# Designs tried in a protein design chat: miniprotein binders against C2 domain-containing protein 3 (C2CD3). Part 3

Target 1, 169 residues: C2 domain-containing protein 3 (C2CD3), of Homo sapiens (Human) (q4ac94r1171to1339)
Amino acid sequence: SSGLLDVGLRYRRSPRTAEGVLAARTVSISVQIIRACGLQAAAKALAEREPALQFSATVGVNASVTTHLSFLPQGEQRRTHPVACSFCPEFSHHVEFTCNLVTQHCSGEACFLAELLEFAEVIFAVYHENTKSASDIISIESCKEYLLGVVKVPTKELLIKRSGITGWY

## First folded at step 3 (miniprotein)

Design p11 (from e2 with R22L L24K E25F E26L K29W E56L K59F K70E)
Fold by ESMFold2-Fast, scan of step 3:
Order: structure tokens, then C-alpha cells, then sequence
Structure p11 (fold): chain B 169 residues (1-169), chain A 80 residues (1-80)
């Protein structure tokens, strides 16, 4: 399969002291979004659907990426800063998700982080942000985002590999 | 069931006791059985972690290694 995003995932403690881990009962999942490449095809498909969003080989898209852990609420979602005018944007984005080692289901039974990671995934959604400001301020208030693609990375290997997961997805 | 044996050599007995307590707490949260032995002759803490899930055991072992490294301890792991 061809990859859209160059990403990295790593498990670590948060905070980074034993007393802090014991007190907080949490660990961190580190997510890096290094770059995207090959956005031309997605941009072309979007332009065909939305003719007003004309793209050229010399201009690119205004790309941003959202990161969502499948077992966390949508409110914990993160987003990169947008990178303007590129089909191969460099994000160099790093975020950490604080996760409880043990959580309670609404059914009352315990759920362990390791069990969640066995079947979970990190979901990346790549967007084009329409930052075209017409000459009038009201047009800026109507800026919109458009989905270019979705990348899903399973978290299972985080249970086994200390160095984490890195590569194109 | 599977067992992993973790041998930890730390800068002091006090540090090794702190590592042992934290590892025992985290193993309980993961539903794993843990036994801990300290040998003052060699200055070594031996942690045995037992469970039915290899993936969960490997996660616990990795977590224990990170804890020991945070305290500046030297770690050796063996799968039984």
C-alpha cells in the first residue's frame, strides 16, 4: 500500500517520575506527524467535487491533520498547524495523549489500557483549509475545511516495541 | 500462563524498594501476578511477572524497565 503520512507513535510515562506515575495513574502515548506527501491526487479529486477550489501543480493545498485515538472522546482530538501551499507539507508536529492505566466502563467493569491498545487505532484525518479571503471581511467568516484523506494506524505494536511505530501510512 | 523474570541492579537498596513498590502497584492495575525478591549479597532485585496474556506481560515488562531506568537502575529480562 502507498502511504500518505509519515508518522511515529511511542508509549511512555507521563509524568516521567515513578511517584508521578503512581499518583496520576497515567501514561502517555506520543504521536508525531512528520510530513504528508502525494496530496496531488486527493486535491484533484476534491477539486472535481468542488470546482471553486481550483488547485495547480505550483500552488498546493493548505493542509492540516487531526489526530484521534479510537478509545478516547472526540474532545481529546488534536490538530496540527496548517501548512500553506504544498502537496508535501512538513508538519514536524508532536503531541502526547495522557491515558489512564485503568478505566471504568459504564457497565462498571474495569478496562486496562493494554487491552484497549490491542484493538485500538490512531486515526489521522487530512484536511484542506480554504483560507481564500475574498476582498471582504464577511467572506473570511465563511472559511471551510475539506477532507482529503484518512489514515488509520493500529496501536497493537506499542505493546511490544519500545521504540514504537514509525513509517508511512 | 507465562512468566517473565526481571533482574534489577540499582544504586541502592532504598531505590530498589521504591522500584518494587511501584511495579507491584502497576501490575495490580494490569491484573498480573507479581513476586519480588531482594538479594542483599548481589544487590539485585528479582521481579517475576505472571499472566495469561503474552501481550499484556510484554507491556508490563516494558513498563517495569522504564520505571527502573528512570531510577538509574540496570535491567535484565528473561522469559521463562
Amino acid sequence: as target 1 above (169 residues)
Amino acid sequence: SETFTIKVEGPSEEVLREIAELVKFLARWLGLEVTVEYDPETGTLTIRVTGDSPELLEFAVELAKEIAEEYGAKVEVKRE
Scores: ipSAE 0.013, ipTM 0.248, lowest interface PAE 8.7, mean pLDDT 73

Design p12 (from e2 with E18I E21Y R22L L24K E25W R28E K59D)
Fold by ESMFold2-Fast, scan of step 3:
Structure p12 (fold): chain B 169 residues (1-169), chain A 80 residues (1-80)
Amino acid sequence: as target 1 above (169 residues)
Amino acid sequence: SETFTIKVEGPSEEVLRIIAYLVKWEAEKLGLEVTVEYDPETGTLTIRVTGDSPEELEDAVELAKEIAEKYGAKVEVKRE
């Protein structure tokens, strides 16, 4: 139901600066979206669902990827720049999600985020941005987007792999 | 036993899941019983916290309000 997506995930703990330290501690979840490949099948399926869309074997799709951590608000969702006219777009996109470990009522315990990560996933949604020309994709607010596929990567391995998670999903 | 009903309205289902998990974790840590219901039609999360200790129930309600506020959600609390 999705194209192949080459991604990397890492878990990092970073302390707050000394001049503004509060009781809360944070960690960063780093996400890299390197590339997608083999979007021909997804594009064909999309064209069958949306007859008004026509894809040339030589042209490709205008792909963008959203990243969503299942336990964070949708307002924390991130999106790559679109890559025009490609079935194997390279994004080289990096984002960080900052997550709180504890509230002021729970001092020092890392169990909040650890418990969330045990059941959570990173959700990547790959879209085609349909415009009259490739240059129009920069006007994202008026672009109509169509889902090409969804990739879900479990986060529980971030708790046990110091080097993180990498590969095709 | 006494029960508090905490009704939460938030910006998304994902946020409500976070709030539910964190409130449940805190309340269970205090030895309280927690039940959670979500109504997708109204976008409302209902958390019921039950226990025999008034102080711990009050602590759980205060924590629930702080957690919900942190994620931009509205909270309504009712006793019994």
Scores: ipSAE 0.000, ipTM 0.079, lowest interface PAE 21.3, mean pLDDT 69

Design p13 (from e2 with E55D K59I E62Y E66W E69L K70E)
Fold by ESMFold2-Fast, scan of step 3:
Structure p13 (fold): chain B 169 residues (1-169), chain A 80 residues (1-80)
Amino acid sequence: as target 1 above (169 residues)
Amino acid sequence: SETFTIKVEGPSEEVLREIAERVLEEARKLGLEVTVEYDPETGTLTIRVTGDSPDELEIAVYLAKWIALEYGAKVEVKRE
């Protein structure tokens, strides 16, 4: 990984007993996005790619980060608040994903979270939000966003480490 | 290293064998050491799960309970 994003991932159990977890049929996956750094190169690339945007890469970007688990629907995706005019934005963002221990029976067979986590990823997408260009359009509901980078963190070690997965990715 | 002992009482030996096979399958995916013993005198299956990660061990126990419950079995768990 390029060291773009400082994150932490942790498996969290709301009930303290096996019986409680099974009764709830869910666990939480905790995601922390502390900061991003080194966005200068991505900003320069965006300015070259989108010259019509009139984007200045010298001041910083208006960065936001989306988080989603690869095995959950797109609608479960989360997003940080944008941080204006920075190449090293600090998000201090924390969210939890509630995940079912067992998905619906498939042909009489249970599909377990541990099975899904073996091949899954937490996907972080870093965007520049172009609020300045779109703010005066009366009928527009949302502003345009431009992808700066993507960070993928495998989940296969998440259940193995009590302290979770943490570091720059 | 930590060990959990899971004692399973099921409706038949065939069902207990099926439970054992599914538990071994899931434990292998998590990299856990699993020992399975059938006691014909008590009609019970004993599953011992060994590993270095408490979180991994707990998930294995939760999965074993879920699998056993699907087959109508009773589960008792002890930390060794």
Scores: ipSAE 0.000, ipTM 0.165, lowest interface PAE 10.8, mean pLDDT 71

Design p14 (from e2 with E21L R22Y L24K E25F R28L K29L E56L K59M)
Fold by ESMFold2-Fast, scan of step 3:
Structure p14 (fold): chain B 169 residues (1-169), chain A 80 residues (1-80)
Amino acid sequence: as target 1 above (169 residues)
Amino acid sequence: SETFTIKVEGPSEEVLREIALYVKFEALLLGLEVTVEYDPETGTLTIRVTGDSPELLEMAVELAKEIAEKYGAKVEVKRE
């Protein structure tokens, strides 16, 4: 991959209060999605697979990004607001994942957050959203999603760098 | 400030390095100061954890014991 997403990952310490001592059993992993760039190639490939979709330089795509931390359940997945009509959308999106310091693995064995982060990744999926008009004002709008690309960022560097991970992926 | 000294003896240097990486990270997440020393002659890893909160220090010590035990290492803890 030659850099589809400009992202950042950091961990944050608990505050030093009575509440913070109780919360010390968890840590927050902060994820920023600043922007995507160069979506023209992905849009062209998508249009070849889906002939009903046509993209011009003037219109762009309606991009959204999902974020999944690989060891958390799929239900903890987050999503940006869609950015309309752009091949270089700016998201300026920030989310935090709350992670337990110790988790019970499916094998029944205790698994420590450091062990999980050594082998984990943050998975970003970039979609084009094509919205369909509802026939009734009360009806929910139909939206179809089309995958433009996937970016995976290993979390191992979080164990080493206090400043976190930043850059194009 | 108080310091706990955690001495770890394990089956290999590679295992002790892995334990050190994990324990150091967990203690740093708790806002504690951590130093690590390895003595190749005795095969002993020494981890010193320093902080102002007895509760956080005890939490770090318990995490260190659990991590070491998972990897087959022996742990001795001393309050300094």
Scores: ipSAE 0.468, ipTM 0.800, lowest interface PAE 1.7, mean pLDDT 80

Design p15 (from e2 with E14L V15Y E18F E21L R22L L24K E66M K70L)
Fold by ESMFold2-Fast, scan of step 3:
Structure p15 (fold): chain B 169 residues (1-169), chain A 80 residues (1-80)
Amino acid sequence: as target 1 above (169 residues)
Amino acid sequence: SETFTIKVEGPSELYLRFIALLVKEEARKLGLEVTVEYDPETGTLTIRVTGDSPEELEKAVELAKMIAELYGAKVEVKRE
């Protein structure tokens, strides 16, 4: 597939001094989700597949995006706010993942972050959120999400590329 | 006492941080004094290991070399 998401990934050096960097046992990975575009095809396919939604694809979708680092458990996921009625939603979403330099989240034994990032990926899942009203607590029980697309971005370039990773994926 | 200076040039700050962490921890177990300096512009890590035991100093140097080689870093060792 052609580019669905405009994203940015960056290793963030939070300590001010080089000495502080060496002493720290954690690192921050910054993830930005700027926008999604070209959701028309996915919306049309969803409308044809799920007639019970009673949703008109011509008015756009209610898109949200989850971010998952492949070496972290699903519970560490982040999610954007939903953007209503748009085929090109702008999220302007920024989150940080604080990762241990030595972690056990991958294989159940001690793993070094540099080794994990060499083979890992950031997984973005784009959903349509179908709900009667987000403000109605009772209506939340009937809220359903439908997958529109998945984007996977390798993290290996975070090890070497000083400016990080940016572009359409 | 004697000092060895270990200069490591790596492809990645994360690998250098890992090398610094492991070498520091292992040298401490050997009763050695360790000082590390990092230049983020050049990607250069400088480790100084000081002690009175030639055998323990050699072990720290070889450990640093082993870890650096494992992660594709270049190592230069100097006896001061």
Scores: ipSAE 0.108, ipTM 0.500, lowest interface PAE 4.6, mean pLDDT 75

Design p16 (from e2 with V15L E18M E62L L63Y E66F E69L K70L)
Fold by ESMFold2-Fast, scan of step 3:
Structure p16 (fold): chain B 169 residues (1-169), chain A 80 residues (1-80)
Amino acid sequence: as target 1 above (169 residues)
Amino acid sequence: SETFTIKVEGPSEELLRMIAERVLEEARKLGLEVTVEYDPETGTLTIRVTGDSPEELEKAVLYAKFIALLYGAKVEVKRE
């Protein structure tokens, strides 16, 4: 596999009637994170930068993935549950982003979702979550996460393919 | 003044008319002129969008393609 993440992007459409089409002012973008693969190399590189993680990286990683749609606020970011001790975690994670078909900036100019999708990306960040209790009596940090990799999937094909985008990235 | 012709084929006349209504609404907000023709024999809706701004015309065409895609219609665009 040449990619890090097996993902899918597609539209979820509820309206099936002409009335529903006329009334709809939003569309849901469905994002699936099926699995990650080949995290050994990323884990090895991480352990070299963060020696305290040597044991965890040897056993496997506690991987979680954040999903960020590049034109939405950071606060709309989603996250999978972590999958413990695996270099090939299966997430089977599904989220939806509800997007207005037309929005206005603070400038008053209208912006179509189609314009945003032409240059946007879905950004997946893969993390190792160090969720094991540490006996760090003086430490203020109770939980640390470490970046393993970033995958960016352009949304441009969603403007062309009704069936959506799927594959390894 | 430039014109783009957008031909839409879809599963039903009612759906095509609703798509046309959505496109008409947004194109007029952009200051563009829109005409719509429906051919019941071929089941084809033809939307003509006319204006003086290439940027606004491209925006309207992109929206029309997008809304048609969302609702399972096929679209062809030609510059006249």
Scores: ipSAE 0.442, ipTM 0.772, lowest interface PAE 2.0, mean pLDDT 81

Design p17 (from e2 with R22A E25M K29L E55L E56Y K59F E62L)
Fold by ESMFold2-Fast, scan of step 3:
Structure p17 (fold): chain B 169 residues (1-169), chain A 80 residues (1-80)
Amino acid sequence: as target 1 above (169 residues)
Amino acid sequence: SETFTIKVEGPSEEVLREIAEAVLMEARLLGLEVTVEYDPETGTLTIRVTGDSPLYLEFAVLLAKEIAEKYGAKVEVKRE
């Protein structure tokens, strides 16, 4: 199987934290990012238009991955720590998103989580971080991130597949 | 339409009544039709949840299982 990211997605019932009906109204969406591979081609393509990336295209990128659930605000996104100088970084990253089964939109209308998940995606964005030392205030080049790739995984299978979704994407 | 049939056996009729009321409330949040029957001869509560979306039915079943397990009830689920 070829792909950019080795990931796992699963929904779980949240632990019972409160008495009664309210405790039954939440689930956790579990996201694992195990590793990325095949970053050489993306790094080379970026280096052709960004001279600052020539060194990284040769020795390895400083990769980090953001995870965004399409139905949650951008402020709820998560990010892995960066892995330095590697074209096949291992993240061993695990996060959980706690979601209410019924959510109220800004318009005041109710929205069921099952309906949201039927049409939603988990969006992974892989970046190279071209970072100078913290003390390098007078640098000619600023700290900057570069997009290496995007992986989108539909969430609708999470509602019917208790084992979840795993594999390269 | 699809129907999931949930059979619950618990320690007392009072507990089964509480389970039925809790499940009815939760399933209605998902817009599902719910019917409840109690057989005093067998001590079994039967909850039938009906809807058009397998995804919504799966969520309702998860809610029912969690509520019943809180009260120490045994749950069996069948997709009709």
Scores: ipSAE 0.000, ipTM 0.204, lowest interface PAE 13.0, mean pLDDT 71

Design p18 (from e2 with E18L R22A E25Y K29E K59F L63A E66L K70E)
Fold by ESMFold2-Fast, scan of step 3:
Parts: sequence; C-alpha cells; structure tokens
Structure p18 (fold): chain B 169 residues (1-169), chain A 80 residues (1-80)
Amino acid sequence: as target 1 above (169 residues)
Amino acid sequence: SETFTIKVEGPSEEVLRLIAEAVLYEARELGLEVTVEYDPETGTLTIRVTGDSPEELEFAVEAAKLIAEEYGAKVEVKRE
C-alpha cells in the first residue's frame, strides 16, 4: 500500500436559508481526514535526523495534519487536533472550505471554480508535534513541528465524480 | 414544484458528458430532481432541474452556467 492518509473529498453546495437574502454564489468543498497509517517509517527516518525524538519514535508520534487547497490563501489552511502517541492516529476530522464559484485574478479577469479545480490539488501535511510547556503556561513558541509526510490529491474529478474522491493517498 | 431547462451546446460529446455529470452532482447535493437528455443529431444536452426551492434551483442553474462556460460551451436557461 502506498497510502499514508485515508481521506475523502466532496463538492457540495452550501444550504441556503431564509436568512441568506444576499445572492451567494458559493459552494462547499468538504474534506475528511479519517486516519493516518504507516507512520513508523516516517518516524524512524525523522528520529535518525533528530536524535532528541528517539522517545517519540519508540512510543509513537503526536500527529496532526494540515489541509491546504492550492488555490486558496495560506491563511485558509486548516489543522486537525493532535493525536498523541500513535503510528496509526484516527482523526475523524471534517472541515469545509467555502469557495466562490467565480473569483477575480489579480489581472482582473474572472476565474471559474471549475477551472481552478481542473488544475488544483488538496495538500495534506502530516506533522509530529513536540510540545514542552507546563499546563499553566500559554506559550505557542514552545511547540515544535516536524514534517512526517506530504500527500497531494488532485481535485479535477470533484465535479465529475458525484460520490467525490475517497481512499488512501 | 418549479422546473428550469438548461440547454448546453458544446464542442464534443465528451465535454457535454463532463458538464452533465458536474451539474447532476450539484443538483443531487441540493436534493433536486434532475433529468438529462442528449441529442446526438444536434449536439445538444438538455438538463431539466426540478425542485421546490427557488434559491437552490438558482444555485444549480448558476453552477451549470459557470461549468459550461469554463468548458467553452453555450448555455440557454428557460423557466418552464
């Protein structure tokens, strides 16, 4: 098996309520991250480069996954909660990206979502998080991240395949 | 219920199929009823979308226009 992440992607229209009187031309791209597997190899390679992580490689990793749509700004990136001490973490993570059907290029030309999806991809980055902070201290600078792997899933079939895209990647 | 008829004329049957599948996916996610007919003699794809929600019908029609336009197809929409 060559897959690292068990994921699902679906193209969905956001439901419109009576409160939405403004004409919204948006859709939802649903992303599910069910689980990761095979993190032993990535952790082993990481531990060889970072001796301080030997304990993490022995008992598992503290895995989290970021999701980035290649055509959206980096600020729209999402992240799962970390799953501690596991080489096969279950995330059961669901997130939706609200996308305009038509966007403007920096040149001022319109760009359709269907055109973007033809050439775009969903980028998943799997990290090991090593946090060394006391419970009473709020310190983001104490959290270190180590890249375990990257998974890229093309979006070109999202509008064509009614069931969406699902499987190990 | 209200019905919109979407007629699509494109460069090839393959492109029309892609447009039809994308529109069917969109409409089904909204719980709309959809029928699709292809006439090979005229090269025309006819999609009929039926539902009770004007907003959701409008969403499906708008999506169809944007998808078809992206693939270089011509779209005509008619209320029935």
Scores: ipSAE 0.000, ipTM 0.166, lowest interface PAE 12.2, mean pLDDT 72

Design p19 (from e2 with E18W R22A E25L K59L L63S E66Y)
Fold by ESMFold2-Fast, scan of step 3:
Structure p19 (fold): chain B 169 residues (1-169), chain A 80 residues (1-80)
Amino acid sequence: as target 1 above (169 residues)
Amino acid sequence: SETFTIKVEGPSEEVLRWIAEAVLLEARKLGLEVTVEYDPETGTLTIRVTGDSPEELELAVESAKYIAEKYGAKVEVKRE
């Protein structure tokens, strides 16, 4: 059981017709997060760092996942809804990023998306969401997020694999 | 508005907390109102969930039932 996340990545020009592909100035990068595994080890490590967090081997964590494309600003990141009480959460989450074929590097120079994708990554961060409780009543003052793990998937193969990238990472 | 009352009797306070957290997470996702009461003398957790959609209320209830089935808690649901 290798890997933390079962994911899929695809690169597509919009639209799908030959004429439309030639005219297109944008592409779609689709990201699918199917499920996570191996969260028991991450939860144990987190509990050692944060003793106030109590994890039972039989219960699980309240997991959510953020998706970030390394060449886009943090404000463009996406997040799954949390899945409660599971070390094997199923997200069945799908998002699409619409990217311009010609964009600006952080230096201000124009560059092609293909150049960025050669060195870029899709970064998945897995969090545990914890509710703060009062002693007499279970009240939620706020949710705190605790990092469980990070998975990075290189995007360079999206340029050469028409079927995309799938599997555990 | 509709209100569902979920009463939980469980094998431990820890299991009751997990059930409460599951319901609260689902309710927050759906924008539902939630109140929680715990009676340590009887070991009973009472969760009241209020919203405009019976289907959304039922999703919160199903979260409680899932944990209860898995960890040996008893759940009673009332639509009043």
Scores: ipSAE 0.000, ipTM 0.312, lowest interface PAE 11.3, mean pLDDT 72

Design p2 (from e2a with L18Y F22L L25F)
Fold by ESMFold2-Fast, scan of step 3:
Structure p2 (fold): chain B 169 residues (1-169), chain A 80 residues (1-80)
Amino acid sequence: as target 1 above (169 residues)
Amino acid sequence: SETFTIKVEGPSEEVLRYIATLVLFEAEYLGLEVTVEYDPETGTLTIRVTGDSPEYLEAAVEMAKEIAERYGAKVEVKRE
């Protein structure tokens, strides 16, 4: 009920295999996006400046969510499929980010994943995707999306909680 | 299995707790057993790392040394 997104974050250990013993320097950070809520307020606020959103602000938005780990390149960003015409979409979306346990900083010093997680965050951006124009003859680069909100979840708790974190943000 | 004992002396209890947290997190991902003891009388943090992979044990020790030194702590390692 509070917050915009119902999410979960969890770390996963590498499997115990012969290959895993030889190659284990990575861990997975699991991210779940269960659902969103309260999107009508965001849509109505934006519709005051964007006439194209007035219809969606009354009937439902086509929401999709991008997930970005603040210390990974933008090319590692993930996106859910859009959920049509809803102010409380359920995504049931799960992705994993593979992270190296140790990376080398530009200064040549080692940078440990735990140090990154202390100050990092998972950034979720919630968008409304406008419906395609009536003409389908050509519209590859004419897609338009509207930012409804941004949710930032600190990763610091992953250093302490083995079971991960879940809740509304 | 083999055990390494890492003793850390730092500028403050808070810094030692932070070092312990980082080392525990990383070592756990390597599948190592880690125990931590803090003695407020001596200001010493003792981290014991146990495992059956020499390469992972050495990685954990090096990680602990690098983290501790970055935060102004002194570290001593003993193989047992």
Scores: ipSAE 0.210, ipTM 0.646, lowest interface PAE 4.4, mean pLDDT 78

Design p20 (from e2 with V15A E18Y R22A E25M E26A K59I L63A E66F)
Fold by ESMFold2-Fast, scan of step 3:
Structure p20 (fold): chain B 169 residues (1-169), chain A 80 residues (1-80)
Amino acid sequence: as target 1 above (169 residues)
Amino acid sequence: SETFTIKVEGPSEEALRYIAEAVLMAARKLGLEVTVEYDPETGTLTIRVTGDSPEELEIAVEAAKFIAEKYGAKVEVKRE
């Protein structure tokens, strides 16, 4: 429940260009995923749900992380590259989400971004990816994905804190 | 395109919220279009999954059933 991901979040308003009276009507939400830690516990819990999986301190997991902003469509989701054979993978992943200051709900209703951020969250899903050997001629298997954990970080403080939000979650 | 409608009735709104989030994340991995609606009057979560691959749609439906059953929810699936 605590200390799974070391992350950083920052709200940045796009600077005005050298034209016109109107400021750019977009902002960037920057997301950094520095590393995960303590995946042994998550792997053990997963193995209890999926008895066919074997985890060991020697091997580790092949971890990847997806980032989803709760107020954006799923098509805006981002993903890290997988880090093989580690219970404390380092991702050093940085991604930006470009959002309009006035955005649109799925239903077509307009809403100010600040209103959405009051109740929104950044959702990180940590997965283990398992791939079958390519030497198997008869059976070609796609990578299977198993959920290790979910981390949610509220966005309500992004507008208040100049330095953004950082820490273990 | 093909669409599956998944209706979920669970023991609590919190359980339904978790189920919705897990299904949305799984479906995104498969490149599927997903919409989610919650009706507080009936306590029902409706998930619509749209895609061109029947195999990927079946995987998403199976994942939804697995997650929902784990949380004690009842699932009804309809092909549209």
Scores: ipSAE 0.000, ipTM 0.073, lowest interface PAE 23.3, mean pLDDT 68

Design p21 (from e2 with E18F R22V L24K E25I K29Y K59Y L63V E66I K70E)
Fold by ESMFold2-Fast, scan of step 3:
Structure p21 (fold): chain B 169 residues (1-169), chain A 80 residues (1-80)
Amino acid sequence: as target 1 above (169 residues)
Amino acid sequence: SETFTIKVEGPSEEVLRFIAEVVKIEARYLGLEVTVEYDPETGTLTIRVTGDSPEELEYAVEVAKIIAEEYGAKVEVKRE
């Protein structure tokens, strides 16, 4: 079996000493999106749902990917630059999410990062950006995005594997 | 493999859970196995850290001692 996205996830802690770790209340979760492949099937399925979209076998899609950590607000979502006219886009995208070790709710409830990671996911959504316009005046609102696919990667192994999680999903 | 047992007694369950969380994150990042058990009757948290590296095990124990002292908890360590 072949996956849709070639990704890498890594838990990064800055200081090595115990004192330094305690002083740093945050850690970084590193996310790499290297490439997508096999978007022909997703594009075909999208064209069946949206007959107005025309996909050429030689042209491809205008793909972009959003990254969402399931335990962070939607406002923390990140997005790649779109790659035009390809069924196998290379993004070479790298972002880091700064996460607090302990999050205190206004209700007094505490949420611990290791507990969150045990049940959380990194959610990747792959979109086609349709820039088709009959006008020579291109507005931002003339661009419409269509979902091609969703990839979910569990985070529970981020604390177990120092090298992180890498592969096709 | 070697195991260290860390028993923590502190001012509140919330503090004990926080200490367990810090130790669990650090130990797992170092490739150590961690088990945590809380006894509400005695108010005691028992953390067992298992691994093949004495250096990493000692580091995990030291993290537990430092975080516990920061939060006014008492720590007792036993090598198994």
Scores: ipSAE 0.000, ipTM 0.274, lowest interface PAE 13.2, mean pLDDT 74

Design p22 (from e2 with E18L R22W E25R K29E K59L E66R)
Fold by ESMFold2-Fast, scan of step 3:
Structure p22 (fold): chain B 169 residues (1-169), chain A 80 residues (1-80)
Amino acid sequence: as target 1 above (169 residues)
Amino acid sequence: SETFTIKVEGPSEEVLRLIAEWVLREARELGLEVTVEYDPETGTLTIRVTGDSPEELELAVELAKRIAEKYGAKVEVKRE
């Protein structure tokens, strides 16, 4: 379904001095996840795949979202806190990724960030989080997650649009 | 020696920063002398490239134009 996540992507504001701009070796890519909406259909599909969950359409999901830049290692992904019992959770989540202006492939060949962003994307994965067991100490290892949906946003326009990318995806 | 001045106006300061880094790196590989000035108030990047080889200078200018065009930047070139 179209319009699952309300997101924003942009470059962080740069230093305004000439030396600061030219000397910088990194930039920040800002990612905002404002809210998700219309999770009823995804929840219904999940309930059909996982009958043991037995949740009602009236209960909602415990949604969390991971953010992954396609050109960064998977270990650099970020995750929102889960929002309990909602089909339209509000995350108000903001993270920044620090990216090198020039990277080096394992082959030794240099690659510029601008070249990477031309073909890259930001990948948002939306999960339902369900706790496997009760514990006096909260452990994330005991939490089982179920995929509700994936949203991919191309990064090409970050280079050509000063206001960044915003909207429902 | 010949000198070319390349002025670049880009859609964002980050794009100009990327173009500057790219040009500086390529110029070093080609053995050219290069200086870069950025005016943060106008958002204009000025690159001066100096060398003895017309072929190397033309290559540097062409590469600068291609990368700037790819990212929606406007380019003006002047021979000094």
Scores: ipSAE 0.000, ipTM 0.195, lowest interface PAE 14.9, mean pLDDT 71

Design p23 (from e2 with E18R R22L E25L K59R L63W E66K)
Fold by ESMFold2-Fast, scan of step 3:
Structure p23 (fold): chain B 169 residues (1-169), chain A 80 residues (1-80)
Amino acid sequence: as target 1 above (169 residues)
Amino acid sequence: SETFTIKVEGPSEEVLRRIAELVLLEARKLGLEVTVEYDPETGTLTIRVTGDSPEELERAVEWAKKIAEKYGAKVEVKRE
């Protein structure tokens, strides 16, 4: 049961005293994307679905990963830089999401972050990036993205594990 | 700003297209400008890379050389 992505999630609070914890308005959720592996299977599946793409299954993919916290707007998502020509790209990507402990977006009652995290997930979408071009490469205009896979990591254990959540997913 | 011109001769148009795609992706990552020209009569791909950071520009050129070599293509680089 090896997964597609080697990731790490951590819930971080700055205050160390009980008084400081009570005064805190925000926390940081740290996300690391270390590497992907086994993208050959995803690349073969993509080639089967998109025969016109004609990418070489022996060379690798141009992989990038988006990170989305399910309880935040999609506009808050982050993206790695692409890593070219690899089935086992190393991203060494680290981002932090600053989250309010209490939000006013809930109807009827304020949403507490701990309650959101109990049912939330971190969604990683892995893409192959390919340039849209005709056979005459002077016509290259833009980079087109093709979905390779989606990895979802539940956040419910994030509050109870001191070292966070790490491993292959 | 500086410009490097990279001329690539490869075994096929498909290989040259792939090299161009990989170079464009890396240049985008580094925030560089890239223009690509292909001459089907000579089978030559010309890549011009422009940037304000010599370090980033040299990385892109070196990346292009490595990719071309990996695909069995011949590369000529000229600083402008």
Scores: ipSAE 0.000, ipTM 0.147, lowest interface PAE 19.1, mean pLDDT 71

